VHH binders against Ribonuclease 3 (rnc). Designs and how they scored, part 30

Target 1, 276 residues: Ribonuclease 3 (rnc), of Chlorobium luteolum (q3b6l3)
Amino acid sequence: MEPLWHKLSALPFFSSRPEKWEGSGAPPSLTAFIRSLFKGKALSLELYATALTHRSMVHDTTAPEITRSNQRLEFLGDSVLGLIISEYLYRRFPEGTEGELSSYRAKIVNGKSLAGFARNLDLGIHLIIGESADQQRIRTSTSTLADAFEALTGAIYLDRGLDAVREFIEEQIIDSPAFEAMVSTENNHKSRLIEHTQSHQLPPPVYTVLSEEGAEHEKTFTIEVSCNGRRLGRGTALRKKDAEQLAAEEAMGALERALTGDVAEDTPAPEETGRG
Key: E = the ipSAE of ESMFold2; O = the ipSAE of OpenDDE; V2 = 0.75 times the mean of E and O plus 0.25 times the DockQ between their complexes.

## First folded at step 16 (VHH; framework vhh_7b2m_4)

Design j5 (from k1 with Y105E E106Y; at its last look DockQ between E and O 0.18; V2 from the best seeds 0.00; counts 0 for: pae E 3.9 > 2, placed apart)
Fold by ESMFold2, look of step 16:
Structure j5 (fold): chain B 276 residues (1-276), chain A 119 residues (1-119)
Amino acid sequence: as target 1 above (276 residues)
Amino acid sequence: EVQLVESGGGLVQAGGSLRLSCAASGFTFSDYAVGWYRQAPGKQRVVVASIYSGGRTKYPDSVKGRFTISRDNAKNTVYLQMNSLKPEDTAVYYCARELWSGRFEYDHWGQGTQVTVSS
């Protein structure tokens, strides 16, 4: 039996592509597009054609020989993508809590984000969609684009294995400017500290500037944080906001030690603070 | 057991070139990324090049344009071509199996190969 991608490429609208194309020149062929994603070895084109086949093709009366869409590849790709992103976050942020890692993953692996990555690839113009279906709506749909990205991930896994998926994901997601915004330093210990006080129905943390030292354009700030009358942490930095984060970080450490059964009370003896 | 064995280091004058080799054994080499790392005295190991199984490479800015990583899957070997060498490139160089660029697998370090760049 003739391979699926040969049959799909012969259908009228696969040859004509959607009316919208915003790249330079004519849109690349499906084969050229798939090969542009990978350096090196030849690929199984049938898997990738399936990954780009929308479910509307299964119900299209003009192509009754097409019996499968990208749905099974999407199912597989969803799991593979979750594994790969979790693996990356675990190794990239060794000091990250489970909650912080889960938050990063949720920002990356969701329909809106995946559709954005699919748009960066112009994936919509390569979708294989039933003739009677609303071409423009489907090709630009957030859910359709996200599903296709997941299905593409599943196809890469089956064709080339996990290292190839890591390579693809690093290029398309991790190295993108959007990724940096999603995982920029969320070590916001100030936010963690205020959540702690709220969950225990305590007053919010209070930050106090202890000193500002140096010339006007070279100042350093020393800031102390207290909660419910207890001094919990102190930080020094060139920017006030950075000093506050350091103070909050120390405070969260102190709270963690207290919660793990450490009965040693850390109340230092009074001493001279820098006032000069 | 996973082994990666480095060779090709030596003493070279600033501006010169060296080609390092890394022989891999104990795993399916073509299924994994591999990276080159270096460690100057008293400092931590840092990545200087990575190559995925499919051939995509990554470099930090400090060596970009001067260093080139490549692999020969038939020989289970990865190479580092170092050009325009500077005294600050002086270090012990190691290769390591990676999952992600710059993320080595723990406890698989060989002896490394010393690279010394003289002024």
Scores: ipSAE 0.259, ipTM 0.696, lowest interface PAE 3.9, mean pLDDT 80
Fold by OpenDDE, look of step 16:
Structure j5 (fold): chain B 276 residues (1-276), chain A 119 residues (1-119)
Amino acid sequence: as target 1 above (276 residues)
Amino acid sequence: EVQLVESGGGLVQAGGSLRLSCAASGFTFSDYAVGWYRQAPGKQRVVVASIYSGGRTKYPDSVKGRFTISRDNAKNTVYLQMNSLKPEDTAVYYCARELWSGRFEYDHWGQGTQVTVSS
């Protein structure tokens, strides 16, 4: 069977065009794009082509020779991406709880975020999409872009190894302005709350465990944080430290609202109209 | 305790060569990216070279082609071969354990070693 690459190379999207796409013309060739991403070090163009092949190609009657899409690579890429991001977070935040690290990972490795990173790479214009499909919708779809980014990650892994993936993720995710916002120290709500209380010459916040519920292996902790005898926030989590962070987060929200004057009017609990 | 100890610095004439070494201890060396940084007087610390755990290397344009970073995992040591040295290469050179290769993201660094390149 002729390799997928040979079949794909016959398609119009593989035509040699200048590297700079000014938006008014046809996108650069897929080959040029792949080479540009890796400074010519791509070993298997077929893998990358596959990574950018949408599932619509498999059912496209105009291209019956295409039997594979990026789905398998997406599967692999998801795992690889998870590993790389987890590794980074683990090292970057040595004091981070499991909950915190998971939260950061979730902010980074989700469909919306990944689609954003894909857009930064202009992956949409390089997608190989069936002719019978809605080209514009698919190229701009959040899910499609996210899948393509994962698949691309998987392709890099198979072609160049884990270090190459690290480099790719460094450039595409870690160096992105969005990433810093996702992992901002602002997420350390406990620290923020301490700083806030100190800056206002308030006593330090006090965390109180209100309840511990569940089996020994699945305990849920509810924690309240107070300052100067005033309840500021509450949090519930599987770990005490995580619950504290949630409590602190709520507290900070409350304090910020208090400073901006947007005191959410405590909607009075509906007066139980006493059924006389 | 994580330790990084740099050595090999000194005075060298322009066009000369130096080889720096960094001995690492207190952690699984092979699992980490490591980098060389330098800081000149009155300037910010900047990356000079970085090497991934798997051996891939990264250089800024300012030293590309002149400097080579390498590692020996069996010896827990990182090396920086510096060729064609210039006066502008004069700085304190630091070895760092990196969170990510080629970035100003590290969690440990050594005391540094002075490199002086004379005209």
Scores: ipSAE 0.024, ipTM 0.527, lowest interface PAE 3.7, mean pLDDT 82
ESMFold2 (binder alone), look of step 16: mean pLDDT 81; pTM 0.813

Design j6 (from r6 with G54A; at its last look DockQ between E and O 0.57; V2 from the best seeds 0.00; counts 0 for: pae E 9.0 > 2)
Fold by OpenDDE, look of step 16:
Structure j6 (fold): chain B 276 residues (1-276), chain A 118 residues (1-118)
Amino acid sequence: as target 1 above (276 residues)
Amino acid sequence: EVQLVESGGGLVQAGGSLRLSCAASGFTFSDYAVGWYRQAPGKQRVVVASIYSAGRTKYPDSVKGRFTISRDNAKNTVYLQMNSLKPEDTAVYYCARELWSGRFYDHWGQGTQVTVSS
């Protein structure tokens, strides 16, 4: 059986250039694009071609030999992407709760986000779409782009393994400007503080419970965080973990102010108006 | 058991060169990124080079242009060519198995001492 790649390459639309290429120069060929993903070390061009084949090709009367689209690869890619992102988040946020990690994953691995990453990669121009289909609509569709990104991830996994997927995801997602915004929640202050101290070659922050007050069902925890013996922040909450996050938040605020040179003027202690 | 064994360290004069080797065993070497780290006395361990399974490399600015990481998957070995060495490069150098190149590791070797004299 002739490889899918040869069949696809013979199709008139395989070399079709998007009409509105805003880039300086001709869009790269599909082959060039695939090779560019891993510095020319793609082992199976067919897998990548399949990953970029839209379902409209399967019903295209002009290409009856095309019987497969990217749907199976999408299925696999979804699972692979979930694994890889989960792995990253697990390591990136050692203090993250299951709920937090799941929330981050959901923000990253969804149709809208994935379509965004696909657009950054200009994946739409490389899609193989049936001639009878609405080309422009499909190329710009959120669902189509998201599916293609998943399928591409699946193809990379099958071709090169998990490390290659990590490399790809690092470049396309982790290093993207949008990523930090997605994982920046009000509740990751502890992780941020750890990262900050590590980046500045400081010892890890130390959390100390200063007080536990109240009945067993209504305990209030006051926690202080220090680095290198210096108090950085304090937090009070009903849960120890929440108090730690508040302490870390204050610490990060203090550190940021110290870096920007905005020395918060010590608000003078309110003068005890001695009631005479 | 995952094992990483570093070699090639020693004493070298400023401006000199060394080549470190790390022999890996106990896992499928070709499926993992690997990296070189160093730790100077009283300082934190820091990455100096990382390489993906496909061969993409990463360097911090402090060693960029002077250090080169490479790998031989057939030999399960990663190399660090260090040129134009400086006294500030003095450290224990460690090889690590990485899940994310230059970001996360899960195993290290015992390290090899590199001393650069002025």
Scores: ipSAE 0.653, ipTM 0.881, lowest interface PAE 0.7, mean pLDDT 85
Fold by ESMFold2, look of step 16:
Formats: sequence, C-alpha cells, structure tokens
Structure j6 (fold): chain B 276 residues (1-276), chain A 118 residues (1-118)
Amino acid sequence: as target 1 above (276 residues)
Amino acid sequence: EVQLVESGGGLVQAGGSLRLSCAASGFTFSDYAVGWYRQAPGKQRVVVASIYSAGRTKYPDSVKGRFTISRDNAKNTVYLQMNSLKPEDTAVYYCARELWSGRFYDHWGQGTQVTVSS
C-alpha cells in the first residue's frame, strides 16, 4: 500500500510545511501542530496523519486512494493508554484495591473524558474528514474526538516509543486540573470523622469487624465504628474498606443530626444482637 | 545489571557552580527518562531535575533557573549544571532512572556529595 502521508500531502489541506496562522485566519497546518507536540522531533508524520484521519475519508470521492482511517491506531492506542494510566494508578495508590484502581481508570479513559482532553488540544480542527461529510458535527463529536485522542496515542507509541507516550499523557492528562478531580477519593467520611474527633479532643475512631456473612465468594463484611466507647455507625459491604466508609458515613450523619438539634442516640453494645 | 555512577561533586562557595555527571550502563539509555535527586542530612530524597527520553525537562521551583539537566545519548550520560549555588543546596545528589519523569524511579546510583559553604 502507498504511504498515507504521501497521499494526504497531495491534498490542498495537508502540507509538509506549516501553514501560517494570522489572527482569526485558518488554523495551523497538521505538520505544525504535530511538531509543536514534540518540539519538532516527530520522525513519521505519516502515522500522525493517519491518527487524525476520520473514517469518512475512506471512499471519499475527492481522495479515493485513501483506504485506511485512524481505526487501527485507535485500537492500539486504547491499549497503550490503558497501560500507562494503569501503571500510574498502581504506583500512585499503593494501598488501592484492584476495584478502586479500575474505577479510577474508568473515570479517566472514558469517551467523555478523552474528548475533553482532545478539545484541550484543539484536535478537532486538525481532523482530516471527507468533503461529503458533515464537517462541524464530526469535528465536535465526542466519539470522534475520543477516538482521535486514542489514535494519536497509538501513533506516538509507534513513532517514538512508550516513554514518549508517558510524557504526552503526563502533559495532557496527569498534570491537568481535571485529573485530580477524577482521582479524588469520594466518600472520604473516615477523614471527616477523624477531623471531628480531633477538633473535639476525643480519641480517634475505632473500626471493628462485627461479622462476615454469606458464601465465600459472596462474603460481606459488617464493620462498626466507635469512639470513646460509643457506637457511631455501622456499614456492610463486599470489601472491608467500603464497609468502613459506610460506617463512617452513618457516624457523620448521626453527628450532623445531633448538631442540628437532635439528641445523639446512646446505644450500648448488645450482648447478643436482637434488633434488625 | 543497571548501573548509574555519579561524579563531579565537591565543595563550592555560595554563588559558585558545579556540573554533575551520571554515567549509565546495563540498559538502553535512550529509552528512559532520567533525573537528579538530592538528599540533605535527615531529609527525604527529592527530585531537582528530570529529563524525558524525548528531551522535555522538569524542575521544582526551588532550583528553576539555576539548575539545568541535559543528556548525551551517544555517551549514555546525563548532566546537571548547577549555578548560583546556595548553602541550602548542600546534599548528596543521586542520578536515577525514571519510569515517570520526576514521579517514579526504579534505580539510582551511589550519590555524590555537594557542599556549598557560606
């Protein structure tokens, strides 16, 4: 097959020289954009052109020789992105469970998030889209932008290797303000409860496993949190850490109700539970 | 076996300069990010410069504008040019192979002492 870059270079839009952008005029050329990502060190502009080629270019009447879009690069880039983000999360959260790490990864690498990162790069204006296609709809489509981001990741991997991908992902995802919100611990009621006890000069909360119920593969944990001899809350979940968060959440709710005019319930530990 | 060997440390008066070198072996040097770290007595080891395989560099604010990291892939060597040195720059300086520039590393050298006198 003929190199895609040579076919695209023959088209008016695609050039090996950067297109000069003056004020409100046309956006910079694809070559200038790609070189800006690597300080002019990209080795195979063909891969980047392919990464930015939407499927509408396949069978386009103005470029019938173009037979491939970014779909294969998107496939590769999806795996590479997953690897890089997984490695980062593994190291960032050494106490994180597989489920917690998977949840964070899903927040980061979903289509809406990736489209947002693609918009930060202005990737839509650099897409190569068939002349007969709806240019504005495609350039702004969430799925189109997410696919292009992944395809760009795949192209970087093939052209410059995994360390270059890490650098790109760090700049575009890891160091972004949006990233910290995605990996923030939700339901951090344990920390709120600790702060409450410290501010009132009370002993720190104590978490106790009350029971483990169910079949081995479906076992649940019930955990109670107490402070200064008083039961504050109880939670049940498939993981001990989740049960602790639920117990802390109940404790914070009870404390907030007491603060707003309700008296705290004094519930002594039962000798044998008889109240469901 | 991955090896990193630092050199170029010594005693320098405040305001002076030093250039540290790090010779790397046992791996494909050009594929990795590399960084310089320092550890003052009783303190945690912290990053002072990192350079990606593709050449981007990172510095914390405490040394930005004074320290410059560079690499020579033909010689498998990373350098740290330290200018306008201050007594608080006194530390053992380590070269490290990084998985993520400035964030994670997996190998480091023996270190070289830098002492900046008042």
Scores: ipSAE 0.012, ipTM 0.455, lowest interface PAE 9.0, mean pLDDT 79
ESMFold2 (binder alone), look of step 16: mean pLDDT 82; pTM 0.831

## First folded at step 18 (VHH; framework vhh_7b2m_4)

Design aa1 (from j2 with F104W; at its last look DockQ between E and O 0.48; V2 from the best seeds 0.00; counts 0 for: pae E 3.3 > 2)
Fold by ESMFold2, look of step 18:
Structure aa1 (fold): chain B 276 residues (1-276), chain A 118 residues (1-118)
Amino acid sequence: as target 1 above (276 residues)
Amino acid sequence: EVQLVESGGGLVQAGGSLRLSCAASGFTFSDYAVGWYRQAPGKQRVVVASIYSGGRTKYPDSVKGRFTISRDNAKNTVYLQMNSLKPEDTAVYYCAKELWSGRWYDHWGQGTQVTVSS
């Protein structure tokens, strides 16, 4: 039995774009697209072709040799994606409750979100869809795109293992512009600052207690946060955790100003390092 | 029993080069990201290079372009090529088995000292 990729290679080259796709030139061939995801390494192309094969190809009379769609890979990929996202959330939010972690996961792993990530990859133009099917509707369908993203995840898992899935998910979901909105609350500034340093390969933030003032039963803590030799913010509160959040909040505000081009006020790094 | 054994450290003059090696055992090496971390006296241990099992690498700006991480899955070995070394690169360098490349680790070795003289 011939591999799926060989069967597809015998067909004429198909050029198809989403209605609103604004890229220049023809979309890359399926092989070129898959190679672009993994730096041209040798891969099991049949798995990836299957991941991009919509159910409308099953029993299509112009390609009767195609007997499977991406549905089984979507089934596997759903579980793999859930595992990887859960693993990330567990480690990112060590003080998060199960309910909070479940809420974050639900926002990340749902049809609308996954379709958005699929659109960032232009998966719609690479879908293999039966000739008698409504090409435009299927290629832009939320459920079709979400299923393809999950199927692609399943294919990566089978072909390259779990660490390759982490690599893919980091690039496509965790590092995406929309991700922080899905996992942020207004009061989680320490987590936002930590993720910022990790995603930019910077040293982690250092929190230093500047002072502890007042009577024992009404003591306040003033805490400063610095990163990469630069003082970014400080906060004062009755609890160290609350003071740290306030310091991180000021730091995130300063970083947001720098990213939008607003003038930021910088302060030299503290004299001593905090606790690791 | 996870073991990570670093080697290749030493004293070098600023502008010089070193190649660090790390032999890994006790786990399926090709299933995990691995990385190099460093800790200067009195400072936190920080990542200087990470590599996913599939080969994607990450570097902080302080070493980007000067350090290169690579892995040989057949030999269960990860390498760090360090070029254009500066005195601020002086630290103990640790090889680590990573949970997420450049984000979290769960095992590291005893370290190897790198000292860069002016």
Scores: ipSAE 0.297, ipTM 0.737, lowest interface PAE 3.3, mean pLDDT 81
Fold by OpenDDE, look of step 18:
Structure aa1 (fold): chain B 276 residues (1-276), chain A 118 residues (1-118)
Amino acid sequence: as target 1 above (276 residues)
Amino acid sequence: EVQLVESGGGLVQAGGSLRLSCAASGFTFSDYAVGWYRQAPGKQRVVVASIYSGGRTKYPDSVKGRFTISRDNAKNTVYLQMNSLKPEDTAVYYCAKELWSGRWYDHWGQGTQVTVSS
């Protein structure tokens, strides 16, 4: 079983290869970019411009009028991003422990991940950077990109509120392939099953302990999960929680097979040899 | 207090159309996602359409291409245009204030009955 780390490293977000910004096309104007992000409903272009202003601009002699960089927005955005991701995770994983949720959040809300998301948005080309500064280095910097993403999040919050942030985060983070990889731990089968049943208008899954076997210190739990009275899966483990996860895993497998039409060819019921 | 009041439900023949409306009050409507849900007898309430404050919409496959959600923030109203209705669409339809469009809701109305006759 290749360690989860290898799968994560294969994610384009983690590829350290500085994609040569060979973008031949004139970077869309900052205004056009901002408008594209918000389908024309940006209320404050200034906020978004500020969000994309690198600290190098504050000391740029060519632009003495610029006194503010994205640092304050970054600060706010960090908090907002933390809230929104926490909120999502809390709801997404109702059976998740604090530790699990925190772990997920840490995987999502970190410099490297955020920089990845920023790259997907091509934030680097839209950064406002001082003329005396190393433009290429700054535009491709993990920290700079992460900061810009946070700042952008902060700007969205101030301009359009939390729902707009949720929309933005859903699009940029939640719907990303990287996100699923980050939260897809072998241990979230229960949550997946709940989501699946909800999405398909099925009743919530019910877990039933079928048996508890063994000595008190070595109990084995067998748990069945059912939906709408139909058995979907079974799991056996030393802990109830683990048994539930196994049951849910089996259930998800069964449900997925049912959806993909890989209906195992019902082996024709053996022809009842007519008693003669 | 958050209030959501649905209207526009009724009896319609298969293949017909209905437009539902939901009037919202008691919160800043423009700052929240809103959605339509339905609940058939003996079944769970399920989302049929959602819309963010920014206008992004979401639909399940069961209604995609047939249903259209829209909102008028000036009127604090969300709409559901339902076309090509099927008997399977028969349900009580609810408008909801959402946290994450199409995923979670915290308030909903009393609902409006939609019956599609074959």
Scores: ipSAE 0.465, ipTM 0.814, lowest interface PAE 1.1, mean pLDDT 84
ESMFold2 (binder alone), look of step 18: mean pLDDT 81; pTM 0.831

Design aa2 (from r6 with R56K F104W; at its last look DockQ between E and O 0.24; V2 from the best seeds 0.00; counts 0 for: pae O 2.5 > 2)
Fold by ESMFold2, look of step 18:
Structure aa2 (fold): chain B 276 residues (1-276), chain A 118 residues (1-118)
Amino acid sequence: as target 1 above (276 residues)
Amino acid sequence: EVQLVESGGGLVQAGGSLRLSCAASGFTFSDYAVGWYRQAPGKQRVVVASIYSGGKTKYPDSVKGRFTISRDNAKNTVYLQMNSLKPEDTAVYYCARELWSGRWYDHWGQGTQVTVSS
């Protein structure tokens, strides 16, 4: 037998369902939105409708036939999304450390980021929310939007498999300008340090070679980075640019500890030659 | 064992057309993206068409509008229709199972030669 959701979703009544919208015309119907995700291939409408059903709908006496929300699909989708993003990062950055890959994944698949991607899809206007619930607050809620994005991912996985998820994620996340900026910024500690100083209206970092030691063919460099008179980090490597990255990495670690409440005190001003 | 077998190559006059076929076996074909790649002597192998399992396609600018990739999941077969062929299309063409459409692949066939005479 056909599921009730499929029959109800196909009726003109559902296509005319009133809602407050941000545009001058009516937004696309739920069915049209779901079909726009793929090239018109047959899809399980009930599965996607469930993915867009907020938990407030389960307790809504006006629709007693709806007994499930998107929560189980969100649970599955969270894992599927993590897998696909991890797979991409692993292949994209073959020399990336586990720590770097984990950091990128955390920035991409957190609630704030996922809500942003959901907003790019206008996912909020397609949510099925109980009549007595606060419609505007729920449709714009970061957690609601993130959960719906994950639930939609879970639905795509169940309906069409992992390659369809890769297609969806590539279009919505990987090909976005925000994605490349996030992974590029996290790949360069010197760039992160510069962005930190700019964001806080501080002078740019200064890198100073402290020493050059070793044989001519194995010379090592020790470099210190400072900002506004404070020494923040040091690095030692065979090349100056690598030593600078290590110094910046230590500096970023020290700054992040200070933001979380750790006290990081050091010599306020280095000893300098007299007034020039 | 994953197998990909290309066919349909040959000699063709500039401006002509060819259709390449690739028979896939040893894996669940409908779970994977597939693509066509080519390699001319002294050059690196490059992608010329990719298709997701659901049918979305990707092409580089050099062949867009002239080449069309398609798939038949029921027959485990992928096709490349090549129209308006040019001498610079001369290469060995490979069918590949893709890990990400147009980005990474892990298996490819022995290839089929396409030669376009001017």
Scores: ipSAE 0.476, ipTM 0.829, lowest interface PAE 2.1, mean pLDDT 80
Fold by OpenDDE, look of step 18:
Structure aa2 (fold): chain B 276 residues (1-276), chain A 118 residues (1-118)
Amino acid sequence: as target 1 above (276 residues)
Amino acid sequence: EVQLVESGGGLVQAGGSLRLSCAASGFTFSDYAVGWYRQAPGKQRVVVASIYSGGKTKYPDSVKGRFTISRDNAKNTVYLQMNSLKPEDTAVYYCARELWSGRWYDHWGQGTQVTVSS
C-alpha cells in the first residue's frame, strides 16, 4: 500500500515545479476575472480587488492611494475557510473522531494546499503587486497564493455570505481531484459505505458484533455489516472500531463489484443438475 | 419562515414528460443552492438534481440526460424538467434548500407525487 504521502506528492498541487507562468495571453482584467468567478453577482468589486492586492502595493510610490492590502481579508478568510471546511468534514464523516476530522482539515487548510487551489484559479496572474517588487516571485509564491485564496474567501463572505463561500469552496476544493486524495477514503470506509448506500437508495448499514474472543487485554472483535438484511462485509480486529472499518471496506468492495458488473469470472457455472 | 412549495406532479405514461416547480419564500433565494430529491416507497430520499446559486448543475447518473434543473431567481422558483420518464422514477419529489449541493439540506417542501405508469 503506497503510503498516503506518495499519493499526495503526486498531486499537481504538491509538485514543486514552478509552473513556468508562460503568461502568453493578456491577463484578463481584474473585473473580468471577478465577474467570471461569480457570474456577474459580485456586489463589491472593491472587496475582491482588495483580496487580490499584495502587501507590496501599500508601499508602492506609484500608487499612494492604496493603503490596504489583502491581509485583513486573509485573516477573516482563514476563519471562514476553517468553519466551512470543518462543517463539511463534520457532515461528510459522521463516524469521524475529532482527531480524524482535525487531521483532514489540516490537510486541506494549509499553505501548500491552498496555494494549489489558488493556482487552479490562476490567482497569481490577477494579483495586484507593487511595481518595485519581484513580480514573478510573488505571483508564484506558495505563501502569497495561499494568502490570496484566504483573502478571496473572506471577500466572498463579506460580499455574499456563507452560502456563497460554501459554493466557492465546494467548487474549488471539494470537487477538486486533489480533495479526494486528501481525505483518503481509505481511512473511513464506514462513512463511504453510508454515502454509498444513501446514494443508491439503500437502507443504512447495520453493524453487528458476531464475536468477542480473547483475554480482556487482547480481545478480538469480529463485526459484520449488513444492508437490507444482506451481509456485505466482515471484519476482525483488536478494536471494535477497526473491525467495523474492515467490515465496511469489504462491503464497499462488494458493492463496487456489483455495480461495475465485474463479476469475477471464477464463479463456477452452477452445475446443470442433469435430471435424469 | 423558510418555505418551499412543490407543484407539477401527476400521473404520466412511460416515456412521458413532467415539469415540476418549487416556489421558495422566506429567504434570499439567489444565495442558496437548491435541489430536487425523490423518495420512493420504502426507499431512502435521494438527490436527483442540484443547482448552485450561480447556476451550475449536478445530476446523478440515474437521471442524467433526462432531467434538467433550472432556476428563476426573479420568481424565487426552481424547476425540474423530467423527460423520458420511467416507472422507476415513481416517487414523491421534494424541493430542498441546500447547504452543500446534492449533499446536505436544511429545509424541505411537502413534496409532490410523480407516478409513471408502464
Scores: ipSAE 0.119, ipTM 0.595, lowest interface PAE 2.5, mean pLDDT 82
ESMFold2 (binder alone), look of step 18: mean pLDDT 82; pTM 0.832

